# Designs tried in a protein design chat: VHH binders against Actin-related protein 2/3 complex subunit 2A (ARPC2A). Part 7

Target 1, 318 residues: Actin-related protein 2/3 complex subunit 2A (ARPC2A), of Arabidopsis thaliana (Mouse-ear cress) (q8lgi3)
Amino acid sequence: MILLQSHSRFLLQTLLTRAQNLDKAVELDYQWIEFDDVRYHVQVTMKNPNLLLLSVSLPNPPPEAMSFDGLPLGAIEAIKTTYGTGFQILDPPRDGFSLTLKLNFSKVRPDEELLTKLASIREVVMGAPLKIIFKHLASRTVAPELDRLVAIMHRPNETFFLVPQADKVTVAFPMRFKDSVDTILATSFLKEFVEARRAAALNTAPSCSWSPTAPQELEGAPKETLSANAGFVTFVIFPRHVEGKKLDRTVWNLSTFHAYVSYHVKFSEGFMHTRMRRRVESMIQALDQAKPLEKTRSMNNKSFKRLGLNEVNHTNSK
Key: E = the ipSAE of ESMFold2; O = the ipSAE of OpenDDE; V2 = 0.75 times the mean of E and O plus 0.25 times the DockQ between their complexes.

## First folded at step 20 (VHH; from U2 with S57Q)

Design V2
Fold by OpenDDE, look of step 21:
Formats: structure tokens, sequence, C-alpha cells
Structure V2 (fold): chain B 318 residues (1-318), chain A 121 residues (1-121)
């Protein structure tokens, strides 16, 4: 599974550049929006060149998704655990943002690993609820505060579902695509994906299934959340999948699953378009070749100069 | 103060039975799942059994299934592990454990000191 590096590439590049130029008294003030409506703001002031402020704006969680202060459940703890003592969470966050982190480069070595982690802040935050649930699973327990069905936002206005149990966690993704072609491609991809995993499932990876309709485990979910034109993908996570270092990997994989699918769909679409274009071009060439050589009828207008009769007469006299 | 205290361990012959107890204090016992975990000498920790807060759901490791019974008395704030048909492989320190919520979705692992179970002829 090509682990799509789901970190923000632009954020990483920005951070790397800053880290390489710590000695330069350059102010940094970058704001941008990623494709999933996540907004970033990176700021470094001349007054405090070693302090980097990273602000993140997450989409508003839908009503079905559990959230605390606009963040996914456990997000603060996940941040603290991931980044350690070198980071400060600002409370309140900057205006218009869900989270603001203060990084002190004088206290923390800005190596590539740390910066990559920082560039993965979205995934850390978004994966926090999963981490909680899977920590319990690893201990064969269930958090008492969780409902039977837990909804987590993975995209704007889109949630996937977890059914936490002591012996397993069922994870169900309603798959939605806006474009009809994308829907078809996604559906095909997901079917193949599931089949490939089943074939490989002799391995340590969680099993998955695809269904055109909502799995029974999602009974009780709001009807609006169960619209999935590309069907449902369901993973069953067992304690063995979340033991030790596997836990973070599993969280990452699930948190980025939709993005993974979307990437492949887009790639497939692009490929198809290119292929179609080539076909059309080939057809055009064939048609051009089939155009009958308009025989340039060189109308040799042989202007028949009427040789005038007159000159015959004179030569008879001598 | 949150505390778990195991008792009931000891020396037993193969095929024998023991009853472990874990006394819980400092938290709402009935709210939380409880588990038994054991650690044999030189080995890692092995999950043994879990029980839901209400006691309505129980889970067992395959190695102890059919031999061990997890139970709880929420009035007495006590977790039990009934161990029957004990084997030499069951020799371990047995720990009572739970996850307690300390804050906004912050969970703390709570462990007892453990009780030694030795199965030997």
Amino acid sequence: as target 1 above (318 residues)
Amino acid sequence: QVQLQESGGGLVQPGGSLRLSCAASGFTFSKYWMSWVRQAPGEGREWVSSISGSGGQTYYADSVKGRFTIARDNVKNTLYLLMDSLKSDDTAVYYCTTKIREGDWIYMDVWGQGTQVTVSS
C-alpha cells in the first residue's frame, strides 16, 4: 500500500526552508488552503526568529461527529504526545483557526523528522479519535464515554464510522464522489482493492470488504450520512493490528484512506483522458490520411493560338 | 487516589483452582472495563480477560478460555478471576488493569501491583 505521504508538502517545504535559514532575519507570513479546505498559517517574526507559529483551520465537524472545542476528540493529547515539550498550544488559537502551535527552534532541533511530523499536523489531529479507540482495543477494552457508533470527520461534511468493541473495531467508510466518472472509477478501484487485500490477507493487514449498501453495523446513523454513491468500505481492526508500533500505522492508514482512494481515482481519470486524447489524435491523423489527394487538375489551359491564315500569300512571286 | 490491589495468588498444583481478587478504589468502578493481564518470567505481558463495566460482556484469551472466569462485584468494587484447571503455563504475575478518563478524552492506565500465581507440582 503506497503510503501516500499525506503530510502537507507545502508546509513541509516551508518548514524546511525556514530551518535551513534560521540565521537569516527574514519574516515569514504564509497562508494557504489545501484541497480539503484545511487552512494553514505559518508565521515567524523578526523579533523572535526562533519562534514559529503554525495555525491550522479545520473544517467544521458535522453534527454527527464528536468534537471538543472544534477539534476532534483527543486532539490536544495527540499533539502533546506527538510533538513533546518543544511545542506550545496556544489557547485560544489565532482568530479563524482551530489550532495554533508555537514551536521554539531554540529548544527543539528542527530536523527532517520533526518537521515532517509537524507537516502532518492535520493527520495527527484527525487521527486522534482513532488513536483513543485503538488504544482501548489494544487493551481489549472500550472507552465508556463512546457511543456504540462513533462518527469521525475525514473530509468536509463527510464522516466515517467506528463501532468500537473490546475484541474488534469495525471501521466503515461511506465513499462519495461528485463526478459520475469518478464514482465509476472509485467503485471499480474499491472492488479491486478489496479483492487484492483478500488475496494478500494471508498477511497481517486488516481485512476489508466493499458493499453498495450500508453495512448493518451502521444502523442508527443519520440517513444523510449514509449516502454513498461509490459504496461502503469496511475494515475490521483486531487487537493484533494495533499492538505497539502498529497502532500509529493503522491510525494513519485509516485516516488517509479516503485521500488514498481519491488519489488513485484522479490518476486513473487522468490516464484515461490521456489515452482518449491519443485515440482521437490517431483518428484525426487517419482521417487526414484518408482525405483523397485532391488531384490538382492542372487545367493546362492550352490557349490554342489561332494561327491566322494571312501569311500564306506572299511567297509565290519569284 | 486511584488504586488497584490484587490478591489471592499463591502456589497451586496442576489442575488446581485459584480465585484472584482485585480491589478498586478512587474511581467509579462500575463505569470502566476491567482486565486481567499476566506476565510470566522472561516474557511479555499477556492479556488474559476483560469485562465490561456492567459485567454483561466478557472476553478471554484463547489460552484461558473455558478455564478462567472473569467476574465483578460493582457493589464491592472488586474484580475477580476464577482460575480452574490451572497449568504450569499459567504461572505468572497477574495484574488487574483499567483505563480511566482523567480529562477531556485523556485516559490513564491504572495497574495493580500484581499477585503471583505459581502452578507447580
Scores: ipSAE 0.867, ipTM 0.964, lowest interface PAE 0.5, mean pLDDT 88
Fold by ESMFold2, last read:
Structure V2 (fold): chain B 318 residues (1-318), chain A 121 residues (1-121)
Amino acid sequence: as target 1 above (318 residues)
Amino acid sequence: QVQLQESGGGLVQPGGSLRLSCAASGFTFSKYWMSWVRQAPGEGREWVSSISGSGGQTYYADSVKGRFTIARDNVKNTLYLLMDSLKSDDTAVYYCTTKIREGDWIYMDVWGQGTQVTVSS
């Protein structure tokens, strides 16, 4: 899998710059969106320059999985555990946001390590339910408050499921894409992804399977959540996959899986566009050659940079 | 006060049997999964067995399958480990443990003091 940046670079730079310039009275009001539809808002007013409000808009949980205030299960405690008691969680958050933290630099001067952790707020919040479930798996137990089927939604139109057991956790992704081209590319990629893992005989990695229909473990899920058009990907997570440092890696890999697939779909689409433009360009050049009195035109063929991944098969051949 | 206390350890010969008990207090025993974990001298801790709150689901490490049986009595708030066909490799301090909810999605690991099991000829 591709190594994606964990924290928001812009958020980190904003926090570092503010922490280094507390003696300057400034007014900040930054709002932006990361590639995964997460909205951030940083606000500092000149009236109280030592206060910084950090607001984040995260995917809404499914109705049955909603915690109070629209955050994933365990998010509030994950924030408190990760950042300590020097930050205030506003209840309710600012209008239009899932979470608002109030930082008071006059009471607590955070160091660069803490600011880096703050820039990872998305991963802390979105990974909270997974961490609860996997910490219990590592102890070969199950949290009694969890339903048999736990629904996780990290984006507005994406839900995946966990079936926690004491000896394993089954994780199932209904894969759905908005148009038929994306769906075809994703389906082809997912089938090859599963076969590449099987052919490589990676016994230390979690097992993975693909199916065109919902796995039996999803029995009881709302029917609308089973409307996958690129099939279902299932991972089986054992205690050995979540012990020690592996916990955070497993949480990250599962939390980013849909984005990982989507990234490969866009990567494949870019190469298809380049091939089609080259074919059209060669036809235009042939027609221009048959008209010698016309000005000769040259079209620049722009290349696309390929990200280094193995075993991706393209849907078209040369 | 949440408390776990093991008992029933001792010296047995290879092939012998032993029953460990773990008395629980200070929490709703029947709600939580319970586990046995053992630690041989100079070794790390090894998970042995787990049982669901109702007792309807049980799990065992490969090293003890078919020889050990985990059970619980939710009336007496007691966890058991029935050990048969004991081998010298089973010599260890045996702990009962659980993970109980202390707040909104905060879980506390609770361990007993342990009971020594020694298997020697």
Scores: ipSAE 0.541, ipTM 0.860, lowest interface PAE 2.2, mean pLDDT 79

## First folded at step 21 (VHH; from V2 with R101K)

Design W2
Fold by ESMFold2, fold request of step 22:
Structure W2 (fold): chain B 318 residues (1-318), chain A 121 residues (1-121)
Amino acid sequence: as target 1 above (318 residues)
Amino acid sequence: QVQLQESGGGLVQPGGSLRLSCAASGFTFSKYWMSWVRQAPGEGREWVSSISGSGGQTYYADSVKGRFTIARDNVKNTLYLLMDSLKSDDTAVYYCTTKIKEGDWIYMDVWGQGTQVTVSS
């Protein structure tokens, strides 16, 4: 099963291991691609053992998404605000990457909080346009350069939209799933999610609705993005939801909404497959007219998450 | 340089009226939303009203709806707050404020010095 995470686990582990071994000279040259198509590159050389280069390559944004130099608008300022003065943004970035940070550990020894924030660099970069919009909402204003309809893409084919106004921001998610079973499960989950949220009537939570058809606020969106097969989820964000420390929480909740739904769909699918497998096994046992010999199989109790390169977590077979 | 300068505050009796002005300079005034924010003694800041760059959209806090009117003059680069039917609860320092672009998608909050409004018998 996929666990929802704000940060790259491999990047965090790499940074933690390096920080714990600053007194040892090493050569590191790690490149990898995460399941969300983000490519990372970490470099440390013996020549400059206290310097670490972190490079990030993001998927190409579609034409409707807000971007500048291959980064979401406001990404550079979000990096400076989040990480402070202990780094340098290289211009140009390393070849083939959207962003390169040069970290100098000799000036400030990193703590785990900073390293966790660095491992969340994708979310910091991708959340930047939302922060701009919501900071203006908190002040009951709208940034003058924004179009009426703002498209955000965090993953390929998972574009969502904001309609900023001075008194509210409407956030609309066209929900699409490739598998028809996933589509049915997602639609059912989303209807229950919305109804449970209405029943709870929490004053501090944004209102939420589901519709099989695109809300009128999405007029003018590219037609490709309006072909959602699991309907549209709409949140309405008011200034009270983005004032003070609530800003980061709201940005995170919206940025992870697709992943949240996908997690619950995959969990529900796995539960049904387990039940179906057990039903087949019990039918085979009932049809067996001989005295069956029960054979106990040894359980492997090792954590699959600790072995993160093992694709068993993403496979329904076994 | 960028400046906002409020004027028009003072002492007024309950039920009275005041007109606050905010002179703006150093930026393209008509491009940006403008807001009034007030701060009562010993309390946090409270948003009062906002107006779009063109003046075509206005918003008010529930506590001032029907009594206050926000307006702007884009020729004179001046923001106004017309306050009628003043109550003791309206006693505060009133600030005009905006967010202006400082760089590529970097915004700076700009505040005036504030003007005192006191509503007392």
Scores: ipSAE 0.508, ipTM 0.845, lowest interface PAE 2.4, mean pLDDT 79
Fold by OpenDDE, look of step 21:
Structure W2 (fold): chain B 318 residues (1-318), chain A 121 residues (1-121)
Amino acid sequence: as target 1 above (318 residues)
Amino acid sequence: QVQLQESGGGLVQPGGSLRLSCAASGFTFSKYWMSWVRQAPGEGREWVSSISGSGGQTYYADSVKGRFTIARDNVKNTLYLLMDSLKSDDTAVYYCTTKIKEGDWIYMDVWGQGTQVTVSS
């Protein structure tokens, strides 16, 4: 499974570069937008070269998604747990952002592990609700504040669903693609994905299923949230899947599932295009080779030198 | 202060029965799922049973299914575990446990001190 590097590569690179150049009094002010409309802002001032501000803007959660103060449920706790005491959360966040973290490099060693974790801030925040639910599952309980059906945003204006129970958690992904070709590729990929997992069922991994229609567990969800042109993928998570270190892995896998699918769809599309292009090129070459060699009829204009009549006369004398 | 206190453990012969109790205080008892977890000597913690806040849903480990019954009295803030047909393998310290909300989506694990159950001939 090509573990899609779930961290922001650009953020990681920025952080690594900064960590390597801590002695350089260079001001840093980078803002960029990544996929799924996530915005990052990294700031370091000349006045405080050891202080890094990381601001993150998340898409607005849709109405069905559970959120607190513009963040996923449990996001603050997830941050605190993941990054420890070396980070401060600014309240309020910087203008236009959902979250702002303050990192002091004088207090925290900026090693690669820490910076990689920091570069995974999106996943940490977005996975926070899952972590809460799965912690309860691990103890065979359900959080009392949760509804029967929980919606979590994973993409702009897109939610996936959880049905938390004491003995299992059902996770259902409506899969949507904008492009018709992508939809076809995604559908095929998902079917194969599910089949491959079934075949490998000897594995400790959660089982999954695909359906063209919404599973019954999603009864009561808003109709607009159940439109899925590439069908529904459903995972059933059991306590064994979230025990100990497995919990974080499961959270990560589910949080990045759509991105994983999208990546493979894009790759497949690219491959197909390349193949088609090669085919077309080969056809063109074949056609060019089939062009009849226009026989350059070198019309050898044999200039018929008119042999002048004159020489006939002389032989008659003797 | 949030507290869980187990009682009712003891020595019992194989095939015997025990009733464990867990007295809860310091939180809204009826709101939360409650669980029994046991730990045998030299073994890890094993989940035994869970019950919903209302008592309408109950779950059991396969090892105790049909023998143990989890119940609760929300008026008395007490969790119970009725243990029938006890086996030597049921020998363990039994803990009452729950997750309580302390803040906005912050949950704290609460454990009792445990009560010893020994099944021996």
Scores: ipSAE 0.851, ipTM 0.959, lowest interface PAE 0.5, mean pLDDT 88
Fold by ESMFold2, last read:
Structure W2 (fold): chain B 318 residues (1-318), chain A 121 residues (1-121)
Amino acid sequence: as target 1 above (318 residues)
Amino acid sequence: QVQLQESGGGLVQPGGSLRLSCAASGFTFSKYWMSWVRQAPGEGREWVSSISGSGGQTYYADSVKGRFTIARDNVKNTLYLLMDSLKSDDTAVYYCTTKIKEGDWIYMDVWGQGTQVTVSS
């Protein structure tokens, strides 16, 4: 499995550039939206060149979503434990935002590792409810304030659900894709993914299933959040999957599952392009042999390798 | 403020029975899941059993299933572990434990001081 990049590339570049140019008097006021769901706002004034305000606005949670005061549950504690000292959470946040961090570069010694973690703030905030739920699972308990069905929204059409119990947490993903081709490729990939895990009989990995229809555990969820054209993928998470260092891995794997599927859909498209190129090249070679002219072979263009390499090196970004 | 106090441990012969109690105070007992965890000499902690706040759901480790029964009395704020058919490998310090809400989505692990159970002839 290919580990996907989780951080905002633009936010990371902005933070790195600012940290490397603290001696310059610059006014910054950048606002942008990533994945049509998270708005970022970065502000720096010349009056306080070592201070940077990072504001984040999260999408409105759907019904059954785990949220409090505009943030997912546990988000504040996740920020404090991830980023440490030298960062201040403003209360209230800047107008129109769910969260504002004040970064003081004169107090924190910025290194690239910390800035990369900060550029992953969306994932830190969005993963916080999973961490609460799974810490209770590790203790074979359930937090008393949780509803039976907890919705986690990473993107408008990428909501997934948890059903917490003391001995397991059922996690269900309604898989939705806009493009009919992507839907077909994703459905094929998902069926193969589930069968490969079932055939391998991995006792240490969470069990997984696929269904064209919503599992019974999702009864009561709003119909719009259950929209799926590539079926439903269900994982069952047991305490052994969230003990010790496995907690962060499980949170990460679940939080990135839709992106993981999307990556493999794009990989499959690249594989099809490569297969088509091989067939064309094979046909050209056969025609060259049927026409025994050395001039024809000497005029063969090497550009096909560069074109294929460019397609293979293309990467997704969030 | 929050307190868990175990009692009822002691020396028992193999095949015998014992009843552990855990008195709870300083929090709304009926709201929270409660658990028993044990630690044998030289071993790590081992989860034994859990019970929901209402008492309607119970869970047991495979090593004790069918021999131990977890129960609670939400009027007396007391958790119980009824231990039957005791074996020498049940020898351990038994703790009651819970996770209680300390703040907005901040949970604190609370443990009692433990009660010793020794199974020997």
Scores: ipSAE 0.340, ipTM 0.771, lowest interface PAE 4.1, mean pLDDT 78
Fold by OpenDDE, last read:
Structure W2 (fold): chain B 318 residues (1-318), chain A 121 residues (1-121)
Amino acid sequence: as target 1 above (318 residues)
Amino acid sequence: QVQLQESGGGLVQPGGSLRLSCAASGFTFSKYWMSWVRQAPGEGREWVSSISGSGGQTYYADSVKGRFTIARDNVKNTLYLLMDSLKSDDTAVYYCTTKIKEGDWIYMDVWGQGTQVTVSS
């Protein structure tokens, strides 16, 4: 499983560079977009070189998703728990952003671990609802304020559903792809994925299943969210999967599942293209070899030896 | 102050029965799932049973299924565990536990002091 990076590489690099140059009065104002859905803004002013502002723009949760102030449920608490007292959440966030964090390097030593956590801010925020649900599952309980069906959106058009129960949590992914070829590849990949997991007797991993139609557990979901051209993948999470350190791993795996599938589909497509290109190149080479060597008819320029008019010097008589 | 207090533990013969009680205070008892967890000497904590806030849903560990019954009285703010056909392996400290909301999507684990159950001939 290509370990999808749990953090923004660019953000981490930016933070590391800043941490190494804390004594330098360098202004920093970086903005970038990752995966076309998350915008980051990192700002350090010359006036306050020890203060770093990290702003994050997250996709707006759909109406069906549980959200608070434009953030996933439990996001604020997840941030507070993860980063501790060294971070301040600005309220309101900076204009155009969902979240703004203030880091004071004078109060917190910016070690690699802390910076890596900060670079994982998207995952912390987006994984917050899952963490809440799975913490309850670990205790064989259900949070009282949760609906029967919980919708979570990490990316536009990537809404997935949770059905929290005391003994298990069902997680259902409607799989959607824009391209018809991608849809075919994804469907094939998902079928193989499920089969491979079954065969590996991964007794320690959550079981998964694939269906072309919505599972019964999604009854009551908005019809628009149940359109899945590549079918539905369903995971069943048991308490054993979320005990202790396993909880974070399970959250990560589920949170990155769609990205994982998309990556493999893209890879497969790329491989097919490369193979086709090689075939075409081979065919061209064969055609070039089949071109009859135009026999350079060496036009033997028959040098017409101009028959020199032998001047018959008539040695006449006198 | 949020509190859970277990009672009803004791010494019992194999095949005997006990009734544990847990008195809850300091929170809205009927809103929360309640659970029994036990810990045998030298062993980790083992989940025993859970019950929903309304009492409409109950769950049991395989080891106690058919022998134990979890119940609650939301008027009395009391959780119960009826233990029948007790075995030596049921010997443990039994804890009442819940997860309550402290803030917006902030949850706190609450534990009682536990009550000792000893099953011995």
Scores: ipSAE 0.851, ipTM 0.964, lowest interface PAE 0.5, mean pLDDT 87

